# Designs tried in a protein design chat: VH-VL binders against Putative dimethylsulfoniopropionate lyase DddL (dddL). Part 46

Target 1, 232 residues: Putative dimethylsulfoniopropionate lyase DddL (dddL), of Cereibacter sphaeroides (q3j6l0)
Amino acid sequence: MHSLSERVEQLRLNDCPDWLYLLHEFDALYRQGSDGGSRPIRTHRKRVRDSLALIVEANPAVNDRPPEVKPVTAHLGRALDLGERGAVQGMSRALARVAGRLTWEYGYEKVPKALARKYAYCEILGPRGPICAERLILGFVLFAPSTTYPQHSHKDIEESYISVAGAWSENDAAVHAPGSLILNRPGLEHRITTGDLSPCLLAYAWTGSEERLNQPGMKLSSPRKARIEKGI
Short names: E, the ipSAE of ESMFold2; O, the ipSAE of OpenDDE; V2, 0.75 times the mean of E and O plus 0.25 times the DockQ between their complexes.

## First folded at step 16 (VH-VL; framework fv_dalutrafusp)

Design I08 (from G06 with heavy chain N59D; at its last look DockQ between E and O 0.67; V2 from the best seeds 0.70)
Fold by ESMFold2, look of step 16:
Order: C-alpha cells, then structure tokens, then sequence
Structure I08 (fold): chain C 232 residues (1-232), chain A 119 residues (1-119), chain B 107 residues (1-107)
C-alpha cells in the first residue's frame, strides 16, 4: 500500500542550535573589540548587534545550501586551529561545528586568475542563507598566506571585517590582531594583505539599505579592480 | 568643518527656468550622497532625491521624477537642483543635506533657498 | 512608498511637562528611523538617529524608542527653547519619507 505523503517542515533558527550558537559568537564579537572607540565604529557595531537581535528574535527560516569548497578551503582547518588558540576562540569553535555545511563562493562574475586559489567567502546569514535575512549579511572570508585582495566601499552599505585568525594588514598599515574591527566607510580604498606563514580568516558584516543588500551582484569587490592586484 | 552653502533666494515667474546650487566643503564631496528636500510654505519636509557625485548616480522620489533635475559638478564640489519650467506650486524652501554615511541620516543641512514663483 | 504618521499634529504644553510624540510606519522599518527638530526659519536639525541614539550635543531630555512600526519621541521636561516642529523620518526604503510633523508650543 502507499505511505503517507512526506511533508518537510521549514527549519527555523531555533531548530538549528549550531547556527544559533554561531550567531551568538557574532553578537559577542560585535559587542566588544580592541578598537571600538570611534563614533563610526560604535555606531556600526550597534547596528550589527541590533539587527542581529531583531533577526534572532524573529526565529527566521534556515535554508540548506549545498556545501561547496574552493581551493583556498584546504586552509580552513589550519585557520580554525589558529583561531581556537586566539582571542576569538569561541567564534572559531562555533564555525568549526558547521564547517562541513558551508557554501564557499567567489565574489566575482569571473574570478581573477591571481585570486582563484587564494580566497573565498561564505555567507552565514543574509538573503541567500542559510540563515535568511534581508537587512544584514554576516559571513567569513578565507585567505591563503601571502594574498593581496582589493577592497572598496559601497554607496549604500557599511562593511566591517573582524579578524578571527591569522595576520593581515590594511593599505600596508599596522598588522591587525584577532578581534580587531576595521570599518569600510564611503570614500576609503582598502587593500588587504595577509601574512606569509598562515592563512587568514575574517568575519564580515554588511549593513545597508534593504534594496542594496537584496540586489543581484552584490559582492566584496569588482572583478576589474581585483585584476589589478597581484598575489602568490 | 562640514559646510553646505546654498545659493540665494529666487523670485521667478511661471514658465521660467531655474538652477539653484549647494556648495559643499569640509569633506570628500564625491564619497557621500547629497540630497534635496522640499518644504512648501507651512508644510512638512519632503525628500526629493539625491545624487552620488562620485559617479553621478541619482535617485528621485516618484512625485519629483521628471519635474526637476539633480546634478553635480565635482570640480567645484557643487550640487544643483534645476527646473526647466517653474510652476506656482514650486514655491517652497529647498534644502540640500548630506548623509552621515552611505544611507542613514542627514547630519548636515544647507541654510535653504527660498524659491517664490508668482505672476 | 512608506507612509509615516505622526501623532499628534500639534500640541501645547507647559514648561516642565513631559511631551510624547508618536510615529507609525506603514510597514516594518526595523530601527531605521530618525527624529529631526526644526525651529521657525531654520534648517532641520538631527536629534535622534536609529530610533534611540542621541546625536552629539543634543540635551539628554530628548529620547527616542521603538522598532518595527511604532516609535516614540519624548521630551522629559519641556523647555522654552524646545518650541519647534518635530519630524520622524524613515530610511528603510526609498523614497525616504518624513512624518507630517508635530508642532510643539508652550501653553
């Protein structure tokens, strides 16, 4: 005879404790930091925290995304090991618990050849999921050692990076320590350079107009400017 | 010190053209949206539109689209609001305003330009 | 377009009174709401951003609260210099829109 028709309930955040715990680590990361003193940084941090609180309390949908790896993800295990020993170890541990479920992507329509083996990003929360949201994007970007990556501001979003593991510098400035936040405000050109010995893992957050965050083609950098930069 | 200085008051007749200006200083003009806000006599505030001077991208509120033109001259850090043919209903105070960041709130306002359109 | 409705349209209160102005959005705008003060003959001035953050230099008697669709602006003890029209403004979705304003008068 026939079995009952299978009906799969929509998973929600409260059904997915490992995702929820990862979001708790994002909240903690944006609540404190070594450079949270300037008004732009304080305002941005509060926006991320307030947005995340609104999202979590709404118990949003969690949609599976097919796991996907990129050449750089061979470095993920080492990055997680480094992060576990550092100032943001809770984040590294929480990420490790979902590492096999991550969808790693490139931020370009056509990936610059110099970067194809040296970076990728994954979205944790945002319009593409797995945790669904329209007014905040959270995720990670992973760099191989000795990587140079161009970063630019956007007209209708704010973007921040927080170091989870590894050493990196911005525009050849001082090396950023784990837990440090850098805010990408309008009119600033940023270039990320990673150290020679270890991979670098950054957490990122995007706040901005809902229209912009929900638009096709929103990426970390334009392919044209990325082609100008060199790496390994 | 951020400053937005608008052109002076205008008295015009219906059908005339007009271009008013907003000169910015004290910040990177090309990196922030500059906005125009109308206030009709005795009425509230209405966002008209904005321009991103870095690439000339513009947004208009629907009721003002095709009624005015917003432009900017990067070489002199100046934004403009322009009518090709004024109507008596265009009588209002017009403000320019800068966003504090990419999208959230107006932290600096010009002093306003009063435009009076009458026979 | 997101409609912003302020209540009341005007009010009259004594010096020292607590003044409350409400603002309702026609849809959920999260905390994407600002409050401006406009004195007669002057440009508007930002008082509160992101629903509850006091702008630098704004007296602590001003405050804001709320999220979603319902927002409140409060003057804890009205002063003579607070005579003005107050506007809420949303920035969640273009076009950005203002409430119709609340005129605050003494007495």
Amino acid sequence: as target 1 above (232 residues)
Amino acid sequence: EVQLVQSGAEVKKPGESLKISCKASGYSFTSYWINWVRQMPGKGLEWMGRIYPGDSDTDYAGKFKDQVTISADKSISTAYLQWSSLKASDTAMYYCAKLWDSWSYFDYWGQGTLVTVSS
Amino acid sequence: DIQMTQSPSSLSASVGDRVTITCRASQDIWYYLNWYQQKPGKAPKLLIYDADNLETGVPSRFSGSGSGTDFTFTISSLQPEDIATYYCQQYDNRPWTFGQGTKVEIK
Scores: ipSAE 0.664, ipTM 0.838, lowest interface PAE 1.7, mean pLDDT 86
Fold by OpenDDE, look of step 16:
Structure I08 (fold): chain C 232 residues (1-232), chain A 119 residues (1-119), chain B 107 residues (1-107)
Amino acid sequence: as target 1 above (232 residues)
Amino acid sequence: EVQLVQSGAEVKKPGESLKISCKASGYSFTSYWINWVRQMPGKGLEWMGRIYPGDSDTDYAGKFKDQVTISADKSISTAYLQWSSLKASDTAMYYCAKLWDSWSYFDYWGQGTLVTVSS
Amino acid sequence: DIQMTQSPSSLSASVGDRVTITCRASQDIWYYLNWYQQKPGKAPKLLIYDADNLETGVPSRFSGSGSGTDFTFTISSLQPEDIATYYCQQYDNRPWTFGQGTKVEIK
């Protein structure tokens, strides 16, 4: 009795309509709206779209990761509901279809206790995502109300946030609404704060070298006092 | 306006040490990579390495690793390329160049520094 | 290292001619390709980034196309001021590498 080891055929993106749908919504998200006259924003958006198109065309492997929840995911339902009422309702709907399949993570070895209850991210596409990609990372960041995400930067990664739900601020500069795009150039220090009323859901994209995206090295910036003491 | 101004031409003998400079202005010096590119006489362009002045992180092409040292002084927005011991084969034009981001294209270039090593 | 091969190494054309330069990468580099112009005695200047984007201030007669391994740089109407050596450059993987260059002259 030759046990026909059923070669579990590797799932690919075209076999996963819900994931493909979500990626289409990412594409739409980065196609929609004005660049605000910003060359960096325009360039970044185009890179995200072009990369995504190439990835989709290549029909990448899909490896579902075990779902994981974090305390903040208790707010996901509300965030999705809010998103469905906003400018990016398509993204919220697409995300809702795969919400039970998401692997929420902290990204840090040590997360402050306060942040551990109010923050998590999930990678959708990338080296660690269910959708395998090496040259682009797409995902979501979820914040609880009244959250302060500590100051940090990405040395070799360009990051964009697109607001899906909720109100939030970066570096105390503005209050961002659904549909707003914020670009963090490599090395730009940024802190995120959320309002007291609603959770905040952000779509994010990382662009960078394949090498760096595979090892993003997420680190929180040392407090200013520590920098002064180090003479930096 | 962004500018990269390099030090003047150098004429040296084999075995001598040399340090050339690239002074940057018009942007946040500590936020962008500075690169060095070699062009031998009548030849093409070769990326040598780069430095991130914010933390002095460096990266070298294998060919130039341990052959040169790239450094920066952020207090005066200046990047450096140096040799401990020059060779005749080091005769070339050397350009500093700024990256647009951390990985893509060189949006600004210095005017170049000609280094001639001759016995 | 990724090898970039330009063709031709040199060309001579008349003013107003269409000039085409090709660059081939040794591996798939997506759109991670730039084109530079270097005039005699001058530093290189960025013309095209990300395969097909015209740098600000660069004349519209310059263009780029391609993806993967094969890329094309075009001057739609060659001008006297376009006498230069042109280089492609990949940034898919370090070390970043340049093509050998194409010298463009006017007949």
Scores: ipSAE 0.754, ipTM 0.884, lowest interface PAE 0.8, mean pLDDT 93
ESMFold2 (binder alone), look of step 16: mean pLDDT 93; pTM 0.941

## First folded at step 17 (VH-VL; framework fv_dalutrafusp)

Design J01 (from I03 with heavy chain Y108S; at its last look DockQ between E and O 0.70; V2 from the best seeds 0.79)
Fold by OpenDDE, look of step 19:
Structure J01 (fold): chain C 232 residues (1-232), chain A 119 residues (1-119), chain B 107 residues (1-107)
Amino acid sequence: as target 1 above (232 residues)
Amino acid sequence: EVQLVQSGAEVKKPGESLKISCKASGYSFTSYWINWVRQMPGKGLEWMGRIYPGDSDTNYAGKFKDQVTISADKSISTAYLQWSSLKASDTAMYYCAKLWDSWSHFDSWGQGTLVTVSS
Amino acid sequence: DIQMTQSPSSLSASVGDRVTITCRASQDIWYYLNWYQQKPGKAPKLLIYDADNLETGVPSRFSGSGSGTDFTFTISSLQPEDIATYYCQQYDNRPWTFGQGTKVEIK
């Protein structure tokens, strides 16, 4: 009785419509809107779109990860509801279709207690999948109401946030609404705060070298370093 | 405006040590990679290596590993390229260049430093 | 290391002519390609980044195209001030490598 080892056929992106449609929403998200006259923003948006197009064309492997939840995911339902009412409703709906398949993570070895209940992120596309890619990372960050995400920076990685739901601020500079894009150049120190009434859901993209994206090394900035950079 | 100003031309003998400089201005020196590029007489461009002045992280092309040392002094926004023992084959123009980001293109260049090594 | 093969090594054209330079990578580098102009006795200057993006302040007669392994740099109408050597450069993988260069002269 030759046990026909059912060769579990590797799923590809074209075999997974819900993931494919979510990527289409990312493309739309980075295609829509103005760059505000900013060359760095324009360049980053184009890179994200061009990379995504090449990845989709290549029909990458899809490796579903075991779903994992974090305390903050209790707010995901409300975030999605709010997102459906906003400028990026397509993204919210597409994300809702795969919400049960998401692997939420902290990204740090040690997460501060105050943040552990108010923050998590999930990677949709990247080295850690479920959609396999080496030269681009796409995902979501979820914050509870009244959250302060500590000051940090990304060495050799350029990061963008696009608001899906909720109000938030970076470096106390402005209040961002759904559809707003914030670009964090490599090494730029930034802190995130959220409003008191609603959760905040952000779509994010990371660009950088393949080597760096495979080992992003997320670290919070020490309070001392933050002061020095502020010239205080 | 971003400016990279390099030290003047050098004439040396084989076996001598040399340190040339690239002074940066017009941007946050600690936030961008500085690169060194070699151009031998009548030849093309060769990437040698880079330094991130913020933490002094360095990368070298294999050809130049252990042949040169790249360093930086953030207090005076200056990057350095140095040889412990020059060879005649080190005769070239050397450019410092700033990356626009961390990994893509050189948006600013120094004027170059000509190094001549002759017996 | 990724090898960049640039062609031709030199060309001579008349003012107003269309000039085309090609660069081939030894492997797929997506759009991770830049073009530089180097005039005699000067440092290189960035013209095109990410295969097809014109650098700020660069005349619109310069353009780039391509992806994967084959790339093209074009001067739509050659001007006297365009006498220079042009280089492609990949940044897909370190060490970053340049093409051999194309010397452009005017007849």
Scores: ipSAE 0.897, ipTM 0.946, lowest interface PAE 0.5, mean pLDDT 94
Fold by ESMFold2, look of step 17:
Structure J01 (fold): chain C 232 residues (1-232), chain A 119 residues (1-119), chain B 107 residues (1-107)
Amino acid sequence: as target 1 above (232 residues)
Amino acid sequence: EVQLVQSGAEVKKPGESLKISCKASGYSFTSYWINWVRQMPGKGLEWMGRIYPGDSDTNYAGKFKDQVTISADKSISTAYLQWSSLKASDTAMYYCAKLWDSWSHFDSWGQGTLVTVSS
Amino acid sequence: DIQMTQSPSSLSASVGDRVTITCRASQDIWYYLNWYQQKPGKAPKLLIYDADNLETGVPSRFSGSGSGTDFTFTISSLQPEDIATYYCQQYDNRPWTFGQGTKVEIK
């Protein structure tokens, strides 16, 4: 993972208000619905919020990353427009202020051909930055319309997605609204399917073992179910 | 209801082998870590190691590495703790425990297996 | 390895008393700390996870607080059934480690 070398002046979160305001929107997003979820979901939301508070209080380093785009990022403008018209308007505006600085990447060691044009991730907070942290990862994932994305839980982390913009469904369940959360718990597989009309933007969080979150090359596992189903 | 049922008490001599068991029920056995915890007579709790039955991934505390073997049989939802050669210092209560999630806390415990090793 | 130090090692208190146990970690473990109760002859039982969250079915007289290196476990009004040994346990880094235990007795 990336480390910041010592400098005369290290940029820190308090020097970077647009990043700080984006983190405030993450806190708000994970606070939304906290009273109504299952115990695993409520516990996860609290962990994300408590971890984020500890990180913000520590005034962490902020380390620029070279901007990077992927084919799916052609949909980002539309996703931000949708988010600005919905309940998570503040998140969409905060993300828009840093959109040109985002480093979009793939979440697999080998990118499945069916997904190469249909998804990408960007990390906002975590070991690679731009906001440096060791015990929490926050970011966004962007999906093209009509995308199926399988997800498996990790043995030493919890992973969640929260809707920011667009329509999606989980494991053939009803379409989820902005603020809806998928929690990847042991023994429960999740499959995200996005709607036909618009791109879908999700916020994500990883909490878990410090050793696991800080390991080099942390990537999502291969999408076994999507490959098998032929419906990606 | 989650249950972890351990094998019965054992009385052994130094140098003998032993394999004790922890049978799980009430949840997806392959999806959660099973842990082993030692408690020596009159002493506190020591985490020994764990196994993820879905892929047999194991981790050991350093002092127990190469002293015991942790294994699982998915077909009967059972985890094991095994010694190839017992020592008198292995006399202790041994518990199995399940993590509530992937990493955080032990929400279910077996009843314990007392192992007594004496000449 | 992260060392967990509990204080006191034992205590005696009267029914109704407020009981406080402290746990100190040898390094910053954030909120990655749990509290367990072990009654004589029984397996440990989880009471509190993530420093301050009560486990399901645990009476509200039990509470926890703290973060970083210093943690506190409190029984607001000691009851006869609370006679047990209490352990803190960190899950920040392997090996997971427990405090040495605090034996609570009634006078």
Scores: ipSAE 0.754, ipTM 0.887, lowest interface PAE 1.3, mean pLDDT 86
ESMFold2 (binder alone), look of step 17: mean pLDDT 92; pTM 0.929
OpenDDE, look of step 17: ipSAE 0.884; ipTM 0.939
ESMFold2, look of step 19: ipSAE 0.741; ipTM 0.877
ESMFold2 (binder alone), look of step 19: mean pLDDT 92; pTM 0.930

Design J02 (from J01 with heavy chain S31N; at its last look DockQ between E and O 0.64; V2 from the best seeds 0.75)
Fold by OpenDDE, look of step 17:
Structure J02 (fold): chain C 232 residues (1-232), chain A 119 residues (1-119), chain B 107 residues (1-107)
Amino acid sequence: as target 1 above (232 residues)
Amino acid sequence: EVQLVQSGAEVKKPGESLKISCKASGYSFTNYWINWVRQMPGKGLEWMGRIYPGDSDTNYAGKFKDQVTISADKSISTAYLQWSSLKASDTAMYYCAKLWDSWSHFDSWGQGTLVTVSS
Amino acid sequence: DIQMTQSPSSLSASVGDRVTITCRASQDIWYYLNWYQQKPGKAPKLLIYDADNLETGVPSRFSGSGSGTDFTFTISSLQPEDIATYYCQQYDNRPWTFGQGTKVEIK
């Protein structure tokens, strides 16, 4: 009785339509709209799109991770509802289809109490999966209403947020709405605040070296010194 | 405007120590990598290594590891390249260069420092 | 280390000519390629980044194309001020490496 060890064939992106369509929505987010006359934003958007195209073409492995929820995910339903009303409704719908398969994380060993119930992120594409990629990270960040995400920076990673739902601000500079893109250059210190009425859902992209993306290191900056030095 | 200004030309003998400098201005010095690139006479460009002034993180090309030391003084926005003991083969033009981000292209270059090592 | 093979090593062309330089990587580097111009006695200057993006202030006669292993740098109409050595550079993996350079002269 030759136990046909059913070689569980590794799932690939083309075998997972819901994930593929979600990636198409990411492509659309970074393809559509204006760069606001910003060369860094234009460059970043192009990098995200070009990288994503190459990744999709390569038909990467899909390794579903165990779903995990965080307290903030209680707000995900409302965030998705709000997202469906706006210019990024396609993204909201695509995300909704895979919502039960998401692995929400904090990214910190110790999460501040004030943040533990108001924040989480999930990776969609990257070294941690579920869609395997080494040179790009895509995912979502979810904030509860009235959230302050502490000041931090990314040393060797360029980060972008595209608003899917809710109003939010970075460094008190502007109020961002669905469809808005904010770029955080490497080393840029930033703090995020959300409004009081609605949760905030952001699509995010990280670009950087393969080495750094595999070990991004999430560290919160000391509030006072970093603000003073950067005039924030 | 981003500027990188390097120290002047050096003429040294084998066995001597040397430290050359690259002073940066026009941007946040602590947030971007400074790189050193060697160009031997009549030859191409060679990446030597880099430093992140914010935390003094350093990376070297294997060829230059333990051959040179890269450092930075963030208080004066200056990066350094130093030799403990120069060799004749160290004769070259040395450029400092700033990365536009953390990994891609050199958007700004110093004017170069010519180092001549001869007996 | 990733090897960058640049071709030709030197060329001579007339003013107004189209000039093409190629760079081949020893492995797939996606679009992680830059082009620099170095004039005699000067530091290198960035012309093209990410294979096909023109740096700010660089004349439009310069362009880049390619992905994977094969890349092309083009001067659509060679000008006298374009006399220089041109280098490709990969940033896919450290150590970053340059092509050997192409010396461009005017006839």
Scores: ipSAE 0.885, ipTM 0.940, lowest interface PAE 0.6, mean pLDDT 94
Fold by ESMFold2, look of step 17:
Structure J02 (fold): chain C 232 residues (1-232), chain A 119 residues (1-119), chain B 107 residues (1-107)
Amino acid sequence: as target 1 above (232 residues)
Amino acid sequence: EVQLVQSGAEVKKPGESLKISCKASGYSFTNYWINWVRQMPGKGLEWMGRIYPGDSDTNYAGKFKDQVTISADKSISTAYLQWSSLKASDTAMYYCAKLWDSWSHFDSWGQGTLVTVSS
Amino acid sequence: DIQMTQSPSSLSASVGDRVTITCRASQDIWYYLNWYQQKPGKAPKLLIYDADNLETGVPSRFSGSGSGTDFTFTISSLQPEDIATYYCQQYDNRPWTFGQGTKVEIK
């Protein structure tokens, strides 16, 4: 593909089978699983899959980023092991093939210090790469055990999470199985809480207009109740 | 069900002010964009702008920016379209419409408010 | 602004005929296209969203297809209640823009 002695030509998706196979697993993840009769979830799944198909067809640029780790990434191996034992085994295996190439980061410049030790995300596909796209963002978020992650919905995009590994609860009231999707739509802020014994790995997708997805800025939300509750 | 009920038809003279309303029910008013669409007599549809009632964020199509004001009152689940000084060219049907989600399509429409501005 | 051009501007057809309306965007809008029906004197009504998804409660004789710049709306067997003007609308970028409309009449 490229060598140290040659000018580096622009890599494209078809040159990068491990990335392409990971995208196939994203397609499978959003094709399969229960919608629970929810039209919003069904529509979102289709949008992610249709957008991904359009991107793959275009054979987009792939700009590998320098690998980066965060404190939470010490848990990645365990998360992948858990995923290989479950319903989304293909995703865990495909992710493992590129795990050393991932650029783990924080979403905002002002991430809460407690969360900085307990979470990070990596973009797989989106405006910042490695697989370049303007109208879809795909990636993973990794949580340490015993993590509470508040999130705020965005009024101009749709965001979803699908469980790859580990146990987690939404708003303290529901436990999600691997392959389950939560759709983060406007109005109801979501609190993700992970169990005490195992890390949690989620796949995520953002759909929206190019203008919105290409802009910086993602905010962690505060709990709706007073801060005297056990949390963030 | 989702309902958008607009205020009644208006007959005005040039130079008068006007505020028409769109009362929403059947969903969380503060969590979805509500839009205004103009239809000139015998013409097609034109998106004018929208408001997110939760934080009053507004967006306007360029030709309508500074020509009208879009606002909302969360306490009565009502969006408004206002003119400070009507022109004869403002004669049109005005619709409010709700986005089904954060960005994609207008799944619910008001019945329309006919505004007639006569010389 | 993204221009949306519909063809034809009007048509007349018999009950039972297949009706086809096209919509061309001035730039690639992916599948970010909707179709609305407006009957005389009434508000528009959503029929198709995201190019090919039929809205709940809309009869199956209506369909849509296409991506990129070229889109097609079809009524497989025209019925008397389908007399209306049909609009495509893009939501790829603001301002949201509509086609000029296609008026469908019964011969």
Scores: ipSAE 0.700, ipTM 0.860, lowest interface PAE 1.6, mean pLDDT 86
ESMFold2 (binder alone), look of step 17: mean pLDDT 92; pTM 0.927

